# VH-VL binders against q7z443r523to685: the designs that were tried, part 8

Target 1, 163 residues: q7z443r523to685
Amino acid sequence: TSLNMSTHQLTITVNVTSLEKSLIVSIDPDSPLLMTLYLGFQYQPNCTHFHLNITLPKDKVWQKDEEYTWVLNPEHLQHGIGTYYITAVLSERQEGAQQTPSLVSVITAVTQCYYWEIHNQTWSSAGCQVGPQSTILRTQCLCNHLTFFASDFFVVPRTVNVE

## First folded at step 11 (VH-VL)

Design Vf4
Fold by ESMFold2, look of step 12:
Structure Vf4 (fold): chain C 163 residues (1-163), chain A 122 residues (1-122), chain B 111 residues (1-111)
Amino acid sequence: as target 1 above (163 residues)
Amino acid sequence: QVQLVQSGGGLVQPGGSLRLSCAASGFTFSSYGMSWVRQAPGKGLEWVSGIYSGGSTHYGDSVKGRFTISRDNAKNTVYLQLNSLRAEDTAMYYCAKGSRYGRGSPDYFDYWGQGTLVTVSS
Amino acid sequence: DIQLTQSPSSVSVSVGERVTIDCKSSQSVLYSSRNYLNWYQQKPGQAPQLLIYWASTRESGVPDRFSGSGSGTDFTLTISSLQAEDAAVYYCQQYYTIPYTFGQGTKLEIK
């Protein structure tokens, strides 16, 4: 989905229903914008009160679709199942003297890596995790063993508020 | 205006080491990524390594593990340490500035240094 | 691991004529409406110079006779009304994915 921004801030609300899946947040502006995202569990975070943050575009990417993607693994979501808030604070453009509306596309999804456990004839996630190079286009699976593996990917509902 | 002045090239034996320098002026060096690109005699261009404004690095497959890129923002200088040199590393080495549209990324190259020749020969 | 293939490898053309140089990418370099592909000119004995970025946008100071087109995997550099000073090697370059790669180059000679 896409929305116009004429302010410095927006809030994304996502319900997390599984502690085993990773949350992928893509926030993709139509022009190069600098932003900081803050994560809160059951409260709206800000720059002084948050669980985790990230600055986008990322400091290091291997492919351009990673630049505005935040990967939140189960380790990052250990606060529980329930409502997570993400506050995105936008920086002014380099020109600085004006406020210009920007189009921002927000997609949230969950994903998990699996491998085929031959002895039990079942899919398992043990020894595999979703890596930081994951995006809405692909899931990076980091496994500590060599087996046959796969991943799932589901776009999930979210609410976006601009302020 | 933007200037990239290179130094540190020369002749070295296989297995040897060399350090290339690229001194920058005319832009806010600490805000931009930098890259090294090389060109073997009579051949095309090969991206060697890049460094983000924040210090994160990437390397081309042919040099990974042997070359190290670094930067000193106080001196507005990017370096390429060449270790375990091979004959196929013989090339003109260029430093290049990341684009005005990349925030700290060592992506496309709007300004280039003059080049520094590295010759690896017995 | 994106391979860029340029054609032709060389071309000899008279002043005032039109030249096209093609660049084919082994996979798409398009994301979010941007093509992460550039064109460079390298004159004999000189460092490369940026001509075109984002596939079709001319860098400041580049003459209007240079233009870029294409999207996804297929790209073209066009030089209209060729000048003597355009004799050079031309390279396309992608920066969509690490490692960044260049085409093998196209040598343009004036006759």
Scores: ipSAE 0.621, ipTM 0.845, lowest interface PAE 1.1, mean pLDDT 86
Fold by OpenDDE, look of step 12:
Structure Vf4 (fold): chain C 163 residues (1-163), chain A 122 residues (1-122), chain B 111 residues (1-111)
Amino acid sequence: as target 1 above (163 residues)
Amino acid sequence: QVQLVQSGGGLVQPGGSLRLSCAASGFTFSSYGMSWVRQAPGKGLEWVSGIYSGGSTHYGDSVKGRFTISRDNAKNTVYLQLNSLRAEDTAMYYCAKGSRYGRGSPDYFDYWGQGTLVTVSS
Amino acid sequence: DIQLTQSPSSVSVSVGERVTIDCKSSQSVLYSSRNYLNWYQQKPGQAPQLLIYWASTRESGVPDRFSGSGSGTDFTLTISSLQAEDAAVYYCQQYYTIPYTFGQGTKLEIK
């Protein structure tokens, strides 16, 4: 989905159906820009009313695709099953990087880390969490135990409103 | 291994149309941006168009309004529709894979197709 | 649009010698401590190949004799010891802003 950021902000709507999975939000701008994302549950958040926020691009990343990716773990989504809203507010662009129109590509997905639980002969997510360096293409798994790990990944349908 | 296989080039008269195809394999196509870059005979490289993984499209000024980039993720293929062709559009056209790091943007090109020659002449 | 100007346009160098190619941008391509500049090699009759990305990171499989340096508006591709197979045209490219743009190219010939 292409979005015009010339309107200063956009809102991403995501239906969360599991409290056990992490939400990956990727906002890929056509040029370097600074933005702040605000998370809300059952309401459209803004700069003064939100549950959580983050500024993109991230300052410390290992790889480029992490710069504009927001990982929301279950603890960030603790408000319940339902509709979450993410408002992205454009702050500024690096000098010389301005272009019109300014477009962004938005991708949302859910993922979780699993290990094989030998006793129950099933995959379990116990003791495992999706790490902050996860992206649309890579899942970082942080676990408090040492086992063989796997992950699932699902693109989540979303709606985007440009305001 | 990553492969980009191109097709659809040829000879066309001014004002004519062509459709270029680039079939991708060896990577998760839907997760990467793609670009088209052309090179006129004996000249340098010119970025023509790019498409994000999310579908956003961009064009060089010289082709805006005439060329259309699109993708079919089910077929792992990126297309370039060339309309209202001019003599100056004569070039080798390359498809190129976007960011190696998995962003949807066509940032830099780590893999290239073999090229498709487009010749516009009366 | 960002214009990239390479120098020299062409150069002939003997095997074993050091080669430097410069690329100057009309505006800075630096953002958040990263330079949005790449270098490509195009051998005769072939498609271009990526050599350097982020101004100084060598692509996998690229020989160690190739290196990129610079920041902001001034960049340099260096071949520490030229080999016969390095005869090619080299291009810098910015992906700081759309439209992406290339330098005019530098033709490197072997003496």
Scores: ipSAE 0.014, ipTM 0.604, lowest interface PAE 9.0, mean pLDDT 88

Design Vf5
Fold by OpenDDE, look of step 11:
Structure Vf5 (fold): chain C 163 residues (1-163), chain A 121 residues (1-121), chain B 111 residues (1-111)
Amino acid sequence: as target 1 above (163 residues)
Amino acid sequence: QVQLVQSGGGLVQPGGSLRLSCAASGFTFSSYGMSWVRQAPGKGLEWVSGIYSGGSTHYGDSVKGRFTISRDNAKNTVYLQLNSLRAEDTAMYYCARGRYFGRYPDYFDYWGQGTLVTVSS
Amino acid sequence: DIQLTQSPSSVSVSVGERVTIDCKSSQSVLYSSKNYLNWYQQKPGQAPQLLIYWASTRESGVPDRFSGSGSGTDFTLTISSLQAEDAAVYYCQQYYSIPYTFGQGTKLEIK
């Protein structure tokens, strides 16, 4: 993962090497920020050209670590293996938010939910999906069956200053 | 100045319903999450429900399926609809403003005066 | 759910004395260098009032004698010099995770 900073926005570069895993993006500001993230494949997205977007912090969370976390499932990454770009554009600050500059910690991770498939004696992800409440601290596994579950997790951290 | 003025409540029989209201003033109501917290007589505080500025809602397990939190931003009012009331729902109910940059019903910097709900046969 | 346990449940202290109330959470409420833990004061017949948020930041208007400390799972509310008007029940509360939860309360009486 690499970051490109500009005024009022930042760009995260992620190399996706598997279409079977979910990408977790965590943008953790030192003070509350409102931002919109745009996803692009093999191009740097913007507010008018993107595949998918989300506004952070999330409108509803169960835990605080979810507020600035974006979970991208394989269906969101269906464009193929390669470089994905995420542009975060800062919006107007919410009431009570601190003024810029802000320190922003960006962490990207890939993860998947697995269960032990007894017949093949292997781990499988069939019927399982990483849930939207997943964070860099925990993986929510949503499966259509009940078995012994596990997950893998790979993290690429980065710290960015927003001016 | 920030004010939260509550109304509603009273005495009801088990299985009955009540609607609590909390009228807000002195701040941009639509930008803040709100919560309801209750306190049984002589007991501690229990978070009941919360509503985000965006309208998303949460509930405590004890009231899920029976209580409904809502808001009318045009009226600067948050509501709590109490259905299927039980004796254990007897409590002083407080509305409270969430402060965490306004969006979430997180920590409560302002409270209403409370409304007593008594469920008894 | 995150459970908060306060200690003591009640305490009687003389005016001018130091008082400490502890709050322990069943799991960490620390994230991004912030502790999502608050302290409230509830005087008899009144609604609760916010004293401390983010574990150690005093709410506006709160006297300097009140302070919060701790991190992770262990937190403490301290009144450096107890005043008569401080007689109340004190609650810790976490807002890290839904449902939000309170400690059982600590009743502080003036001896």
Scores: ipSAE 0.618, ipTM 0.864, lowest interface PAE 0.8, mean pLDDT 91
Fold by ESMFold2, look of step 13:
Structure Vf5 (fold): chain C 163 residues (1-163), chain A 121 residues (1-121), chain B 111 residues (1-111)
Amino acid sequence: as target 1 above (163 residues)
Amino acid sequence: QVQLVQSGGGLVQPGGSLRLSCAASGFTFSSYGMSWVRQAPGKGLEWVSGIYSGGSTHYGDSVKGRFTISRDNAKNTVYLQLNSLRAEDTAMYYCARGRYFGRYPDYFDYWGQGTLVTVSS
Amino acid sequence: DIQLTQSPSSVSVSVGERVTIDCKSSQSVLYSSKNYLNWYQQKPGQAPQLLIYWASTRESGVPDRFSGSGSGTDFTLTISSLQAEDAAVYYCQQYYSIPYTFGQGTKLEIK
């Protein structure tokens, strides 16, 4: 999904249906852009009213698909099940370029890490957490034990508005 | 005009230390990631270390724990502190700039002139 | 780590002829329609210089005779009409994932 940005903002609306899964928000512009994302539960956030924020591209990454990815773990989403709003504000454009719209791709997904619990013969999430290197391409699982692991990954519906 | 001027190389004994400097001019230094890339005599290029504009760092496995990259944005300078030097660290060391908004030390559009480090007893 | 393998290791060709240098990656460097693969030229006694970024985009000031192509894991640098000043070692480089890595280099000599 791609958007032609001619303004300094866009709003992403995501319905969160589980408080146990992590939300992955990927915004990937076609040219390098600095941006700040603001999270709001049941309201549109801005730079002075939000639950949580992040600046993209991230300060430290190991792979290119991490640069414009926001990982929101269950502790970040404990405001409730329902509609979350993310306002993305562009901070700076490529120097020397004429101010033309940038193409921006937005993908949202949920993911959760599991391990095989030998004694119960079942999958469990206990002791595992989705890590900060997670992206729409892969889930980083950070566990306090070493057993056979797996993760789920589902792209979720969202609405994107430009203003 | 973009310039990267290097200094600080030389001859050193195994186990010794050197500090390499790379002075930048002609661009907004604080907005760019910087890297060090080395080339052993007659060999290819090896990425050594990188530093983001915000100060976060990465190191190649061969130098992790021994080398430290740092930057001083007030002086427009990136440094590489080389400790516990080994013979295999003998190389030409280049500093390189990442692209604008490439705040990561990722691809290298401008390179310094190179500084030779020789590690020999 | 992503390994980059260049071929050939060395080549001798005449001025005016076409040369092709290949770079193969052990892992895809494609993300969001961009290939995170560069080409550099290193002339004798000089630092490397960026020729091509994003696999196919020429850096400012690079002559039209240089072109890059390919996607995912297979990439090619083409010099369509060699000049004497093109004698150099050419490197591909990935910047998809840490650690960033270079191909082993291809030495281009003019007959």
Scores: ipSAE 0.551, ipTM 0.802, lowest interface PAE 1.5, mean pLDDT 85

## First folded at step 16 (VH-VL)

Design Vj4
Fold by OpenDDE, look of step 17:
Order: structure tokens, then sequence, then C-alpha cells
Structure Vj4 (fold): chain C 163 residues (1-163), chain A 122 residues (1-122), chain B 111 residues (1-111)
């Protein structure tokens, strides 16, 4: 989904149905932007009222597609099953960036890392977590054991409001 | 001025029930999460329960299934229903306001009620 | 659950001296450059009072002699010059994940 950033902020609404999976948020602008994302549960967050926040683009990335990706781990999504709100506040355009308004693509997905547990004949996530370098294109799995690994990936329906 | 005024509590026998109330003023109550924290006599603080502005509730393991947190935004009041009380539930119970997660999360306690003593004894 | 362990459990210090209270968490409470840890002061017969939030930010009205430091799993509350009114029990608390948890408390007495 592409959004026209005619205003200084947008709000992403995501319905989280699992407390065991990671939420991946990708906010990719058509030109370099500096923005801060704020996470809230059951409320719309702002710069003073939020649970978590992150500034994008990330300072340290392995690949470019990580720059505007926020990985939310299960431990930060333990507020319950329900609606999470992410408010993205535009700070500034980077030098050489296009003039406003800008186009921003927003994608939200849920993922988890699994391995085949032979004894129970099922896929398990035990000992595995989604790494911070994960994107909508690839899942980084960090596990404390060596097995055959896989991941699921689901695009989460969302509502985006531009304010 | 933010104020949290508590009521309820008292002496009750094991297996009994009590209802605690915490009336809030001085802020937009409906926008904030609220928590209950208790303190057994001479002991430390223990988070008991929290309710988000949106109504989602959470409980400590020691009270799950027995306690119920709720809120009435029209009355600017948060409640804690204590059922199946045990001796170990004896404590001073505090209500606490969330902030700066105050618009939703019950996890930051910048203001506290005066406390309500709950004594469970035969 | 995240366990918080404070040290020492109790300490007696003279007025004017420096006091440090440590809080260790069983797992990191750091995320996106913020530490989800608070410090509270509880004086006898009173409700707790917030001193420090985000591990190092003083709450409004809190004297400058109080400071918080640390990151990840190790945190410290420091009183640079202890005053008589600082006699209290101090608690660290994490709000990184539910259930929210407190340290066991540190009782600070004045000699």
Amino acid sequence: as target 1 above (163 residues)
Amino acid sequence: QVQLVQSGGGLVQPGGSLRLSCAASGFTFSSYGMSWVRQAPGKGLEWVSGIYSGGSTHYGDSVKGRFTISRDNAKNTVYLQLNSLRAEDTAMYYCAKGYPYGRGSPDYFDYWGQGTLVTVSS
Amino acid sequence: DIQLTQSPSSVSVSVGERVTIDCKSSQSVLYSSKNYLNWYQQKPGQAPQLLIYWASTRESGVPDRFSGSGSGTDFTLTISSLQAEDAAVYYCQQYYSIPYTFGQGTKLEIK
C-alpha cells in the first residue's frame, strides 16, 4: 500500500491475533526521510504517550531494505490480543531528498521461526526468535540449536490513516 | 491536580470477597491505563492487575482467576474485585496511574492512591 | 517473567554521603535505545513515589541529587549527597513486559 505523505504523520492500525509471533512493519518512503514510530496498544500513541518507539532509517543495517523496517518481538506485544497502533511522525527529509509531499509504502506482516520437532511430529518455535534484521522479504531466525528451520509469513490486514 | 482516592477494603475471612475502588481526578481518565499494586505488611511491592484505556486487562499469576479489574470511565473510577481471598492476599492495595504510557498502558505509575488495607484472617 | 534483584537489601549511610543502589534484571529491558525501568521511593507510611523513569530521567520535582544510570540488565540509582529525608525503601520496576515486576526493595537508613 502506498500513501501520500501530505501531512507530518500517519497512523497504522494492526490487529494482532497472536502473542507468539513477531510483527514486521515496513515504512518505505520514495525518498530518504527521518521519522519516528510510536507503538501503542488500544490507543493511538504520540511522541509523549507510547510504549515503544524507533527512529527510521536505522543507523546500522546489513542491507538497505532493513533501514525502514521495524521488527516487534513477542515480548513487546504481550499487552494482549487486539489492536495495536503505530504512529509515524515525520521529522525531516534527508539532504537531497525530494520535496514534499512524498509517497510512502506501508507493509505489515507477522512471522515466526520454526523447526521440525521430531519427537512431537510438529513444528516448534522453541529456542528460536525472529531477528532484528528481518524484513518483509526475508526472515532472520536466531536459534540456540541446529535443526532444519522454516518460517511462516503473513501479511496482516491494516488500516492506515493520514493525519 | 491529579488525585487518586481509594475506598473499600477491610477485614474479611478466607474465601470472602471485597471490592476496591479508586476515584481519579485531575486528568482525562478515559485516556489512561490504571494498575493495582499491593504490598504485604513489611514486604515489597507486587503488581496485581492492570487495565488499558481500551479495556484490556492483565493479572499477576497469583491472582488470576480470583481478581477482576474493571473501570467506569463515566465515573472516572477503576475497580478491583477480590474474590476467593486468601491469607496471603493480606496487603495494602494501591491504585496507580499510567504515564507517559498514560494514553493506554497501565505500566508507568507517576501517581498513586493513598492505599487501602485488605486483611484476610479467620 | 522478568526478575529484578536489588542490592543491597539494606544500607545505613550518614548524611552527606554518596549512596548507590543496584538493580539487576534477569533479561534486558532495553529496546530501541530506551530502558524500560523505573525507580520509586517509598517513605514509611506512604505510597511509593516515582523518582526516575526510562532508567535515567528524573521525574518532575525530584531533587538533582537523585540520578539513574545503567542499561540492559544493570541499573543503578545514585544519591550523590544523602539527606535525612531520603530515608526510605527504594524499588526498581520494569515495564518491558507483562507482568510488570518490582525489585525486592532496598531499605535506606540514615546513621
Scores: ipSAE 0.008, ipTM 0.583, lowest interface PAE 9.1, mean pLDDT 87
Fold by ESMFold2, look of step 17:
Formats: C-alpha cells, sequence, structure tokens
Structure Vj4 (fold): chain C 163 residues (1-163), chain A 122 residues (1-122), chain B 111 residues (1-111)
C-alpha cells in the first residue's frame, strides 16, 4: 500500500486495543522525505498541539530499516485504549529533500517481548521491554535477565488520510 | 569542486595520542555526514567512524572507546581523536564525505581526502 | 556484522575483455527495494573512488563500461571492454548496517 504525497501532511489513525503492547509505526517513503510525526489521543494533532513527536529519518540508526520507524511503548500510550492519531508533516525543506510528490507506505503493528518463567511454566513480560531499535522487521527485546525469550508481532488496521 | 584536505598524521609511540583533521570545501559541509576509513599497509579498507550532519556518531568495534570523531561546522572540519594507540592502528587514514539524505548520513563515500599516514612504533 | 566476500581475489586480463567481480554478503542488504551496496575503485597510490551505489547506480562521470547488478546477498561488478586505466583494486562496501564493511578487495591487472 503506497500513497502519493502531493501535499505536506497526512494523518494515520490507529485503534489501540492493548495497554501492554508496543505500537510500531513505519513510514517508508520512496524518496528521502524529512518529516515530523505528532501523536494525539482521540484528536488530530498538529505542530502546536500534540502528546509526543518525532522527526524522521532518525538522527542516528544502526540499520536502514530503523530510519522511518517510531516505537511507542505502553508508557507513551498511557492515555488509554482507543483511537490514536498520527499527523505526519513534511518538515522545512533542507538540502537533499524532495520537492516533488513521492510515494509513501505506512505499516502499523504491535509487538511485545516475553520470556519463559520456569517456576510458573508460563510466558511473562516482566523485566522485558520493546527497545527503540525495533522495526517491522525485528523486535529488540531489552530484558534485565538472561532467559529463554520471544516476541510476537501483529500488523494492525490503520486508516491514512491525505490533507 | 569538492575538496577534502587532511592533516595531523605522523609517528607516535604506542599508548600515545594524535588528532587528525579534514578540512572541507566546495559543498555545504553542515548538511553532510562524514566518515573516517583506514587502510593498513598492504591491506584492505576498514570503516573507522562516522558522524551525522547533526553530530551523532558511530564507531567501528576495533576503535570504540579509544577514538572520538567530532565536527566543527563553523570551520568546515571533521576531526578524529586517536587515543591509546596500538601498533595495529598503523594505517593510511582517509576522511570521506557522506550522502546528504534527510539528516546527512555518513553512509557512502563519494569524495575522499588524500589520506594521512599514522605510524605507531617504538 | 555483515561480512562481504569478493571473488576472485585477483584477475589478470587483456584490454577489451569482459571482467566480472562478485561480492557475497553474509546478510541481505536489501531494504525498501534498494540494495545498500557500493563499489569502489582504488588505483595505486590514490584514495578509493566511488563507482556504483545502490548496487547498480553509476556515479556521475563513471564510464558506462562499469555496471553493477545483483540483489539481496549476491552482487556483481562488470567491466565491459576493459581499458588499460582500469587496473586497480576493486572493493564492495555495504551501508545497510553499522559497522559499515568492505569486501577484502579484488586486484585487477592488465596482461
Amino acid sequence: as target 1 above (163 residues)
Amino acid sequence: QVQLVQSGGGLVQPGGSLRLSCAASGFTFSSYGMSWVRQAPGKGLEWVSGIYSGGSTHYGDSVKGRFTISRDNAKNTVYLQLNSLRAEDTAMYYCAKGYPYGRGSPDYFDYWGQGTLVTVSS
Amino acid sequence: DIQLTQSPSSVSVSVGERVTIDCKSSQSVLYSSKNYLNWYQQKPGQAPQLLIYWASTRESGVPDRFSGSGSGTDFTLTISSLQAEDAAVYYCQQYYSIPYTFGQGTKLEIK
């Protein structure tokens, strides 16, 4: 799913159904767009009214698939279960930025890290978090113990509107 | 007319320090990432360190904790501080200009400096 | 770390011949329909010079006898109709993942 961005803005709508999982928002433009994303809970955010923001591509990555990925952990989503809006805005043009329309792809997913708790014979998330280097290709698990661990990954529905 | 002019090499004793400089001209320096790549005598190329246009840094495993990359956008200059030098650090050191994608990544090298030799011996 | 292995290690060929140099990556360098793989030429006593980026895109000013191909883990630099000035060491380089790494090099000699 690709969109042609002939405007300077788009809005992503995601319904969050769990307060335990992290939300992965991946925007993959076919050209190197500089953009700022704003998060809002149950309202459409903008550059002056938002819960959180990020500028993409990130200013430091270890792999190319991290460049246009926003990791939103449960602490970032503490406003509740419901509809989150993400407004993606082209930032002011800089050297190397595209001036023509380009195609972007948007994927949203949820993920969570687990470990096998031997004494209870069950999977647990205690002591593990989804790390900031997570992407749609891999989940970084940051745990305070060395045990057998795993993660899940589910692509979730989203709606994208161009303004 | 992109130019990368290097300086600061030389002979140094093991455990010593040296600072390499790379002066840039012919492009908007503050928009580009920069890297250092080295080549030991008779050997291949090894990426050493990179710095984003915004100042974020990366290091190769062999130099992490000993080398520091930095930049001064007012002087159009990138530096590599070499500390705790070892014999295996003996090499020709090149600075290289990165690509201007988005935030000026230090990721591929379209222009290179002339090289400066660092020799660690005693 | 992504390791790049070039083959052959060296080759000696005549002017006008076609030469291929392979580069195999230990991990895919493909993301979003782009291969993060470069080719460089290093002549004796000189700094390396970029030939090819994104696996197949020729840098400005590079003669059209140089071409790159491949995807994912397997890449090839081809020199069609070799010229005497093409004697050099050729390196592939990935920039998908930190640390950026180079192949060990392929020395091309003119008979």
Scores: ipSAE 0.593, ipTM 0.828, lowest interface PAE 1.5, mean pLDDT 86

